# VH-VL binders against Probable Brix domain-containing ribosomal biogenesis protein: the designs that were tried, part 42

Target 1, 224 residues: Probable Brix domain-containing ribosomal biogenesis protein, of Pyrococcus abyssi (q9v200)
Amino acid sequence: MMLITTSHRPTRRTRSFGHDLERVFPNSLYMTRGKKTIQELLMEAYDRGYERLLIINVWKGNPLKMTFIKVHPDDWGYLGYLYLHGVKLQREMGFRGLNPIREDMPLVVTTAKRVGLDHLAFAQVFSELTTGKFVPRGDKSLLSIADKYNTDVLAVIERHPRGIVVNFYRLDVTKERAVGPLINVKIWIMEDGRRWDYKEAFGIKVKPRRKEGEAEEGARKDSH
Below, E stands for the ipSAE of ESMFold2; O stands for the ipSAE of OpenDDE; V2 stands for 0.75 times the mean of E and O plus 0.25 times the DockQ between their complexes.

## First folded at step 27 (VH-VL; framework fv_anetumab)

Design f3 (from p2 with heavy chain D54G; at its last read DockQ between E and O 0.49; V2 from the best seeds 0.67)
Fold by OpenDDE, last read:
Structure f3 (fold): chain C 224 residues (1-224), chain A 120 residues (1-120), chain B 111 residues (1-111)
Amino acid sequence: as target 1 above (224 residues)
Amino acid sequence: QVELVQSGAEVKKPGESLKISCKGSGYSFTDYWIGWVRQAPGKGLEWMGYIYPGDYDTRYSPSFQGQVTISADKSISTAYLQWSSLKASDTAMYYCARHSGQVTPAFDIWGQGTLVTVSS
Amino acid sequence: DIALTQPASVSGSPGQSITISCTGTRKDVGGYNYVSWYQQHPGKAPKLMIYEVSNRPSGVSNRFSGSKSGNTASLTISGLQAEDEADYYCSSYAGSNTFVVFGGGTKLTVL
């Protein structure tokens, strides 16, 4: 599915978050960033057959940004970004030592019940970013959805007072609750122009939209 | 039968306040979002905002943010749209509509509309 | 800026098929698959005809179908009937800056 790495000199918490993601994205691998350039990472991702490169950016010791890059020989490029309020690690949710998923199964992306349009839109976006399969929740149970698509792992988009939450279920681990990590998203931006800001969504005074170029600058600095 | 019933037509003067209502019946009122849509005479549809009556989470179109207030009373399955000070430009048909947010990402049930006329 | 563009009017004879287009002029609108179509007769409330590009609600005639290619959604009405004469609006999610946007509407005349 995807190669997962971090910015340079990640904190322990950021590394833990990367490992947590490895455990919920099927057939994915966390790789220590080291001194590798983005180009080297893309080549490695391609050689290994991954469709996405995920870079977790650190700010003030915490995961701040998730950058998704498409891995394709003829069409490589940035897909989108998630800006985070924060994360809750699997260990913080009471789950330790989960094994990565190495069986062939899809990541199903769905929503909690009774969510708004923003959540549905984000579910679509998140599926695109991860190469997951978006499945409308309707009135269906998570178990029924999982059974239908022969998966043990679901990303569930949930409402939050200050953003949008992604939570992960591993039904092979427990059917009772999410295992995490919990990702609280405050902003997402797609390269195709789609975007969402929690301040806009919740009617909070937003400073004029900075011109498109500033989100790219953070990712470009890591390429040098 | 699932339906939304809106309050009757209103004739007001500029500067007056107004609160119109939309009552849901035939379904669980707290399980669906209720939106408001404006249609000026001879014009198209404009989404204003919507509210989730379950916890009163409310979202506005940026164009209507601060211009109107959307509220609800789940105890009587009613949503509201209100103005503190009406303008002549507020003259329009106002529709309430139901949105499930998960089953049908669209407005599947509509009220009959409330005509609001603001004239000096 | 109009986020969704529709033709102002379309016409057809009974029994014919007509198509109404809805084009996202903004990149932030065209990327979503949450396109809906509404029918509105004069003096009546809008009625949902299509949701999520191609799904029909219960009770909607199978003569109505929806599709999407690129940034353009289309409503097709086959076997046109006199009762189909109405205004048709497309709608889409448009991100946190707009939430929901409607097209300008298309007047369908049955000749």
Scores: ipSAE 0.812, ipTM 0.903, lowest interface PAE 0.8, mean pLDDT 92
Fold by ESMFold2, look of step 27:
Structure f3 (fold): chain C 224 residues (1-224), chain A 120 residues (1-120), chain B 111 residues (1-111)
Amino acid sequence: as target 1 above (224 residues)
Amino acid sequence: QVELVQSGAEVKKPGESLKISCKGSGYSFTDYWIGWVRQAPGKGLEWMGYIYPGDYDTRYSPSFQGQVTISADKSISTAYLQWSSLKASDTAMYYCARHSGQVTPAFDIWGQGTLVTVSS
Amino acid sequence: DIALTQPASVSGSPGQSITISCTGTRKDVGGYNYVSWYQQHPGKAPKLMIYEVSNRPSGVSNRFSGSKSGNTASLTISGLQAEDEADYYCSSYAGSNTFVVFGGGTKLTVL
């Protein structure tokens, strides 16, 4: 479904995250970035039949941004971006050595049973970014959804006090809990103008910083 | 069976405080959001915000952020809307409404409304 | 902020079908499937008629139907009856701090 890579000069943690995503996005491949340009990556993704190119960027050793690009030889374009609070790797959740999924099955995107409209909206958005299948949760179990859609892999959108969480299940590995990776999203933005920002959602004020040396101008009534 | 019952009409002066209530019954109060909707006389509906009583997660419309406080007491299945200092422009009908979560992601149950009149 | 556009009024005769429109943008009506419609009679609380674009809650007549095309959602009332005379509001999810935005409302008059 997608070609997964990183910014130039990734850390070990970022490479691990990319490989974890390879293990939960069906028919996807993690590829070392090396010196490749975006155009070269798009050509490689197209030649291999991928619909999406995913780029993971780092800051201070952590994956902090995911960029999703539509793959097409003449009509490629940026689709959207996830900015992250952080991730939890599969090995940090107790899972090692999972194999990528090479069978023809969809990624199902759904939610926890008790969520708000912003979680439902993001589940739809995440399915668009990943080419997954959005399935509203209702009172259904994950097992019944997986059976209906003939898949072993689900991304579940969950509540978080300061973000939106994506948690991955591999039901062929265990039916008891998520295998990860866990992704804690703080902001998501689509190129068509749809967006979500945790500070806006939770009413958290943002104070801009002012760099030394920048001039200020403002209107005021009078100086007498 | 499922209902939201609001506190009675209020007549206030500018500068006074006010707290109105919305009591839910016939359902699991902590499993659904409770929203507040304002309707000024002869005007349309305006979403003010809502709260999830299960963990008190509270969200406000940009137009009402900092203007009112939305709260709840889950032990008595009651949500509240309050002003620290009323203005004449706060004169309106105020509805509470239940957001039905995943099954019906909309305001499926509405209270009867609380008329608030603010005048000198 | 974001506002959904509805016609101020619409009218029809008993037995006819009428449609009320609700126009937004890709940031709301066009981008999500969380459009709802509410009926409000004078002096009464709103009543949910349609959710998720086209779903009826139990107890709502199948004369009411909803649809969406592009950035415009529509409420259609078939077999118009006198009691359908009311104000109708659409709503949509519209972003991080706008869980719900309402349209301006449409007064339906049954002639």
Scores: ipSAE 0.658, ipTM 0.836, lowest interface PAE 1.8, mean pLDDT 89
ESMFold2 (binder alone), look of step 27: mean pLDDT 91; pTM 0.939
OpenDDE, look of step 27: ipSAE 0.069; ipTM 0.676
ESMFold2, fold request of step 28: ipSAE 0.607, 0.617, 0.593; ipTM 0.820, 0.818, 0.811
ESMFold2 (binder alone), fold request of step 28: mean pLDDT 91, 91, 90; pTM 0.933, 0.932, 0.930
OpenDDE, fold request of step 28: ipSAE 0.655, 0.063, 0.734; ipTM 0.853, 0.665, 0.875
ESMFold2, last read: ipSAE 0.611, 0.656, 0.613; ipTM 0.817, 0.840, 0.822
ESMFold2 (binder alone), last read: mean pLDDT 92, 91, 91; pTM 0.937, 0.939, 0.935
OpenDDE, last read: ipSAE 0.593, 0.021; ipTM 0.835, 0.529

Design f4 (from p2 with light chain N97Y; at its last look DockQ between E and O 0.03; V2 from the best seeds 0.00; counts 0 for: pae O 5.6 > 2, placed apart)
Fold by OpenDDE, look of step 27:
Structure f4 (fold): chain C 224 residues (1-224), chain A 120 residues (1-120), chain B 111 residues (1-111)
Amino acid sequence: as target 1 above (224 residues)
Amino acid sequence: QVELVQSGAEVKKPGESLKISCKGSGYSFTDYWIGWVRQAPGKGLEWMGYIYPDDYDTRYSPSFQGQVTISADKSISTAYLQWSSLKASDTAMYYCARHSGQVTPAFDIWGQGTLVTVSS
Amino acid sequence: DIALTQPASVSGSPGQSITISCTGTRKDVGGYNYVSWYQQHPGKAPKLMIYEVSNRPSGVSNRFSGSKSGNTASLTISGLQAEDEADYYCSSYAGSYTFVVFGGGTKLTVL
């Protein structure tokens, strides 16, 4: 499914988060970033048969940004970005040492019950970013959905007082609760121009966005 | 050590204004919601609201909306609860509390409480 | 009205197991897994005992456990001890997860 890595010099927590994602994305691999360039990572991802490259960026010791890149020889490019409020690791949710999924199954992306249009929109976006299968929740149980699509893993989009939450279920581990990681999304931006900002959604006065170029320069300075 | 320290007990008259404080230490103050909880004498816990110090996003309970103001100064890791005009019914213990995590709704750290007494 | 309902009081003898229920009046009350339990001794601040239905914070005794069925969350205290005598409150997100509500509290008496 995807090659998962981090920015340079990741924290322990960020590495843990990467490994957690490896455990919930089917047929995915976490790779230590080392000194590899994005181009090198893309080549490795392609050679290994992955369709996505995910880079987790770190800020102040925590995962801050998730960058999704399409891996295709004829169509290389950024797909989108998730800016995070924070994450809750699987271990923090009471799950340690889960095995990656190596069976052929889809990642089903669905929502909690009775969610808003923003949650549905994000579920669609998240499925596109991950090559998951979006399935409208309706009044169906997660088990019913999983059975229908022959999967043990679901990403569930949920409400949160700040942002939008992605939670992960592994039904082969437990049917009682989510295993995580829990991802709290602040902002998502797609290359096609689609975007969502929690401040806008909640009517919070947004300070004028400093031009995107300055945030990249700040990230570049921390990479030196 | 992670802790929340609240300002001292207050004795006020009806109609007076009041601002009490809650100072966080031992953690990144900006990254966690700080909530206020009221407990009237012999009564249960009442959630009043919370604030995210990083961007000062503030949410109120419907019961307390417009009745109090929650604010923060992240530069000194302090949250505030204030009244413009106190009532006798505002007599209570007030707790500040931190969410256990950025994405967890549970309050894991509590202040020691501030007793507010409003009497004529 | 958005509320969490708890029994006013429960009692048990030392060594027994007791359960405190917390029932949401609405489906949106209690969320999916955002139920917490707090212990409060007289004159003290509340202490987090359980979060997200069944998780224990560090330092909390394994005698405390949480579960949920439908719109009812439950706190179970096994091997009841004298020090467990306190008020217990459940809490949850409400209002589309934008605010928090507490239950009315349960007084636990150890006989």
Scores: ipSAE 0.029, ipTM 0.562, lowest interface PAE 5.6, mean pLDDT 88
Fold by ESMFold2, look of step 27:
Structure f4 (fold): chain C 224 residues (1-224), chain A 120 residues (1-120), chain B 111 residues (1-111)
Amino acid sequence: as target 1 above (224 residues)
Amino acid sequence: QVELVQSGAEVKKPGESLKISCKGSGYSFTDYWIGWVRQAPGKGLEWMGYIYPDDYDTRYSPSFQGQVTISADKSISTAYLQWSSLKASDTAMYYCARHSGQVTPAFDIWGQGTLVTVSS
Amino acid sequence: DIALTQPASVSGSPGQSITISCTGTRKDVGGYNYVSWYQQHPGKAPKLMIYEVSNRPSGVSNRFSGSKSGNTASLTISGLQAEDEADYYCSSYAGSYTFVVFGGGTKLTVL
């Protein structure tokens, strides 16, 4: 599904997060970044048949940004970004040594039963970023969804007071709770102009941006 | 039957405070968002914000953030819209409406409206 | 401040079909399938006619249909009746800076 790596010189926590994602994104691989450039990573992802390249960026030792890139020989490009409040690792949720998923099954992206439009919109966006299958929740149980779509793995978009949470279930491991990682999103941005910011969503004033829809690390008109 | 019943029309002066209400019945009040929509005389609909009564999660349109307070009391199935200091430009019809974020993501049930008139 | 663009008015004769457009951007109508349509008769509260682009709630006539192409959603009313004379508003999810946005409204006149 995707090749997962980090910014250069990751911490142990960032590597653990990458490995946790490897265990919830079917047919995906965590690869040590080393000295590889993005171009080299894209070529390796293409040669191995991955559709996405995911880069986990580090801020002060923590994984605080996820960058999703479309893998294509002539039409590669940045798809979008998640900026995080934080993560909770599988080991911090009590799960260690989970096997990667090698079976041909989809990642299903759905929501909790009690969500707003922001969560439905992000579930769609997250399925686009990950090549997952978006399945509207309605009143269905996770087990019934998993059975219908022949999968053991679901990403569930949940409400949070100051963000949007992604929580991963591996129903082959347990049916009683999420295994993680848990991802608490504060901002998401798509290159097509769709975006969400928790400060805007919850009415917290934010400093004006120079250019609508771009990340703070994005293009600058005044650089020389 | 499912319905939203709003408090009656109000005539106020600029600078006065006001709290209007929206009572839900015939459904599980805490399972749905309650939104507020303004319609100035002869004008279109304008979303003000909404609240999820179960945990009081509240969202505001940027145009109304800091201008009004949206609140609820789930024990009596009632949502509220409040102004601390009314302006003449607040003269409008105010609707509450039920919104599902998961099954019917739209305003499917509307209150009858509360006319607020603010004149000096 | 994002607004969805609707024509100010449309008209048709009884029995005809008419279409009301609602144009936004990739950040709302184009990017999401959360477009709804509301009918409002004079002095009355709005009534939901279409949600999720094309779904009718129970109790809404199948003469009302919705669709979307690119950044433009459309409400089509077939077999136009006198009772259809009203104002029509589209709405869409529009992100965190405008959670829900309405169009400016379209007055439908039945000739």
Scores: ipSAE 0.350, ipTM 0.744, lowest interface PAE 4.2, mean pLDDT 88
ESMFold2 (binder alone), look of step 27: mean pLDDT 91; pTM 0.937

Design f5 (from p2 with light chain N97S; at its last look DockQ between E and O 0.02; V2 from the best seeds 0.00; counts 0 for: pae O 7.3 > 2, placed apart)
Fold by OpenDDE, look of step 27:
Structure f5 (fold): chain C 224 residues (1-224), chain A 120 residues (1-120), chain B 111 residues (1-111)
Amino acid sequence: as target 1 above (224 residues)
Amino acid sequence: QVELVQSGAEVKKPGESLKISCKGSGYSFTDYWIGWVRQAPGKGLEWMGYIYPDDYDTRYSPSFQGQVTISADKSISTAYLQWSSLKASDTAMYYCARHSGQVTPAFDIWGQGTLVTVSS
Amino acid sequence: DIALTQPASVSGSPGQSITISCTGTRKDVGGYNYVSWYQQHPGKAPKLMIYEVSNRPSGVSNRFSGSKSGNTASLTISGLQAEDEADYYCSSYAGSSTFVVFGGGTKLTVL
């Protein structure tokens, strides 16, 4: 499914998060970034047969950004970005040492029940970013959905006070609760122009970024 | 500002019916579960149930199932708690509260409470 | 039935750190990771202090922190102040259901 790596010099927590993702994305691999360039990573991803390259960026010791890149010899490119409020690791959720999924199964992306349009939109975006399969939740149980699509792993989009949350279920581990990691998404941006910002969504007035360029033009007129 | 405003204090006799209200403002009322919490005098918090105003899906605590009715009118952003026949043991403070998220039991916004006194 | 157990009371002096525990009967049941903490002053509505074990809502002092180990969630209040004297309640989903359960509450006294 995807090659997962980090920015340079990742923290232990970021590495743990990468490994957690390896455990919930089917047929995926976490790789130490080292000194590898993006180009080298893309080549390696391609040689290994992955369709996506995921780079986890670190800020202040925590995962800050998830960058998804399409791996294709004729169409390499950025797909989108997730800016994160934070993550909760599988170990923090009470799950340690889960095995990666090496069986051929799809990642099903669905939502919690009774979510808004923004959550549905994100579920679709997340499926595109991950090569998962979006499945509308409706009134169906997660088990029912999983059975229908012959998968043990689901990404579930949920409401959260600080944005949108992605939680992961491994039904081969437990059917009772999510195993994580929990990803709290603040902003997502797609290369095709689609985007979502929690501040905008929640009506939080974002001060317009002063375009740095307008301050320089005013100073030139007064010197003549 | 996001707020929940509850109806005023009630003094009732045993056997009487009662309906108290909780009005939400400053947010999309239909998008959040609204719950009721009982607190008897000098006692702890007791979750009674909650309702999703969009489709009126209602869930009750087993302890309160059949004892009360939770309802809502989304057109006026109001939730209700009602009794068909009050008991002295129903004397308590009743809070309405909004769930902070879809899958979280966290109540981030609370009403001011409605005191219900049932005395003969 | 899933129950949350809290100590009836805790006390501390100003400036000290205190911890309130909330112990669930079963950690492997659904919803246990969704532990919330509420502060309630006399005659006032409860206030959300912590959600999902360790997250603080906006406006809540950083003196309040939450953690979880095994079947026990904990609320820690550092730098105890007189204003912190209140009742504290933990809550979570009850088992694998969508029902909410509260702990019995803890009275915090600032000496």
Scores: ipSAE 0.016, ipTM 0.544, lowest interface PAE 7.3, mean pLDDT 88
Fold by ESMFold2, look of step 27:
Structure f5 (fold): chain C 224 residues (1-224), chain A 120 residues (1-120), chain B 111 residues (1-111)
Amino acid sequence: as target 1 above (224 residues)
Amino acid sequence: QVELVQSGAEVKKPGESLKISCKGSGYSFTDYWIGWVRQAPGKGLEWMGYIYPDDYDTRYSPSFQGQVTISADKSISTAYLQWSSLKASDTAMYYCARHSGQVTPAFDIWGQGTLVTVSS
Amino acid sequence: DIALTQPASVSGSPGQSITISCTGTRKDVGGYNYVSWYQQHPGKAPKLMIYEVSNRPSGVSNRFSGSKSGNTASLTISGLQAEDEADYYCSSYAGSSTFVVFGGGTKLTVL
């Protein structure tokens, strides 16, 4: 489904996150960035038959941004971005040594049973970004949904006090809990203008930026 | 059987406080959002905000942020809409409505409305 | 502004079909499938008629149907009856600060 890589000079944690995603995005590949340009990555993704290129960007050693790109020889383009509060790796959730999924199955994107419109909207958006199949949850179990769509892997959109969470299940590994990675989304932006920002959603006021290194704040005088 | 019952009509003066209620019955109250919708006389519907009673997650329309307080008491299956200082422009019908994120992501059950009149 | 545009009024004769439009943008009606329609008779609370663009809740007549094309959602009422005379509102999810927005409403008159 997608080629997964990083910004240049990734940390160990960022590489681990990329490999965790490789284990929950069916028929996907983590590739070392090295010195490759975006254009080179797009060509490799196209040649390998991937529909998406995912780039994980780093800030202060943590994977804090995910960039999704549509792969097409003549009509490629940026689709959208997730800015993260943080991630929780599969090993931090108690799972090690999981194999990538080699079987032909879809990623199903659904929600927890009790969510808000934010989560429903993001589930749709996440399915567009990943080429996953959005399935409304209703009162159905994850097992029932997985059986109907012939998959073992689900991304479940969950509530969080200051964000939106994506949590991954591998039902071939366990039916009792998520395996991860867990992704806590702070902001998402689509190139078509759709967006979500936790500060807007939760009514958090943004303070004006103050200049550093000045003793006095200058006022502007409008004159002729 | 599923029902939202609101408190009775109110007549108030500008500057007074007010708290109106919305009691749910016949369903699991904490499993659904409760929204508040204003309808000024002769006007359309305006979403004010909604609350998730299980953990009190509350969201406001920008037009109403800081103007009202939405709250709930899950132990008695009741949501509230509150003003600290009413204005004449607050004269309107106020509905509570249940919002489902499970099967029907829309306002599927509505209270009967509470008419609030604010005049000198 | 985040607003959904509906015609102020529409009319039809008993037995006809009519359509009420609800126009938004890519940030609401066009971008998501969380459009709903509400019927409101005078002095009564609104009643949900359509959710998720085209789904009809249990107990709503199959004469009511919904659809969407681009940034415009439509409510279609077939076989008009006198009881259908009411105000109709569309609604949509509209982003991280306005989770719900309503259209201005349409008065349906059955002639």
Scores: ipSAE 0.674, ipTM 0.851, lowest interface PAE 1.8, mean pLDDT 90
ESMFold2 (binder alone), look of step 27: mean pLDDT 91; pTM 0.938

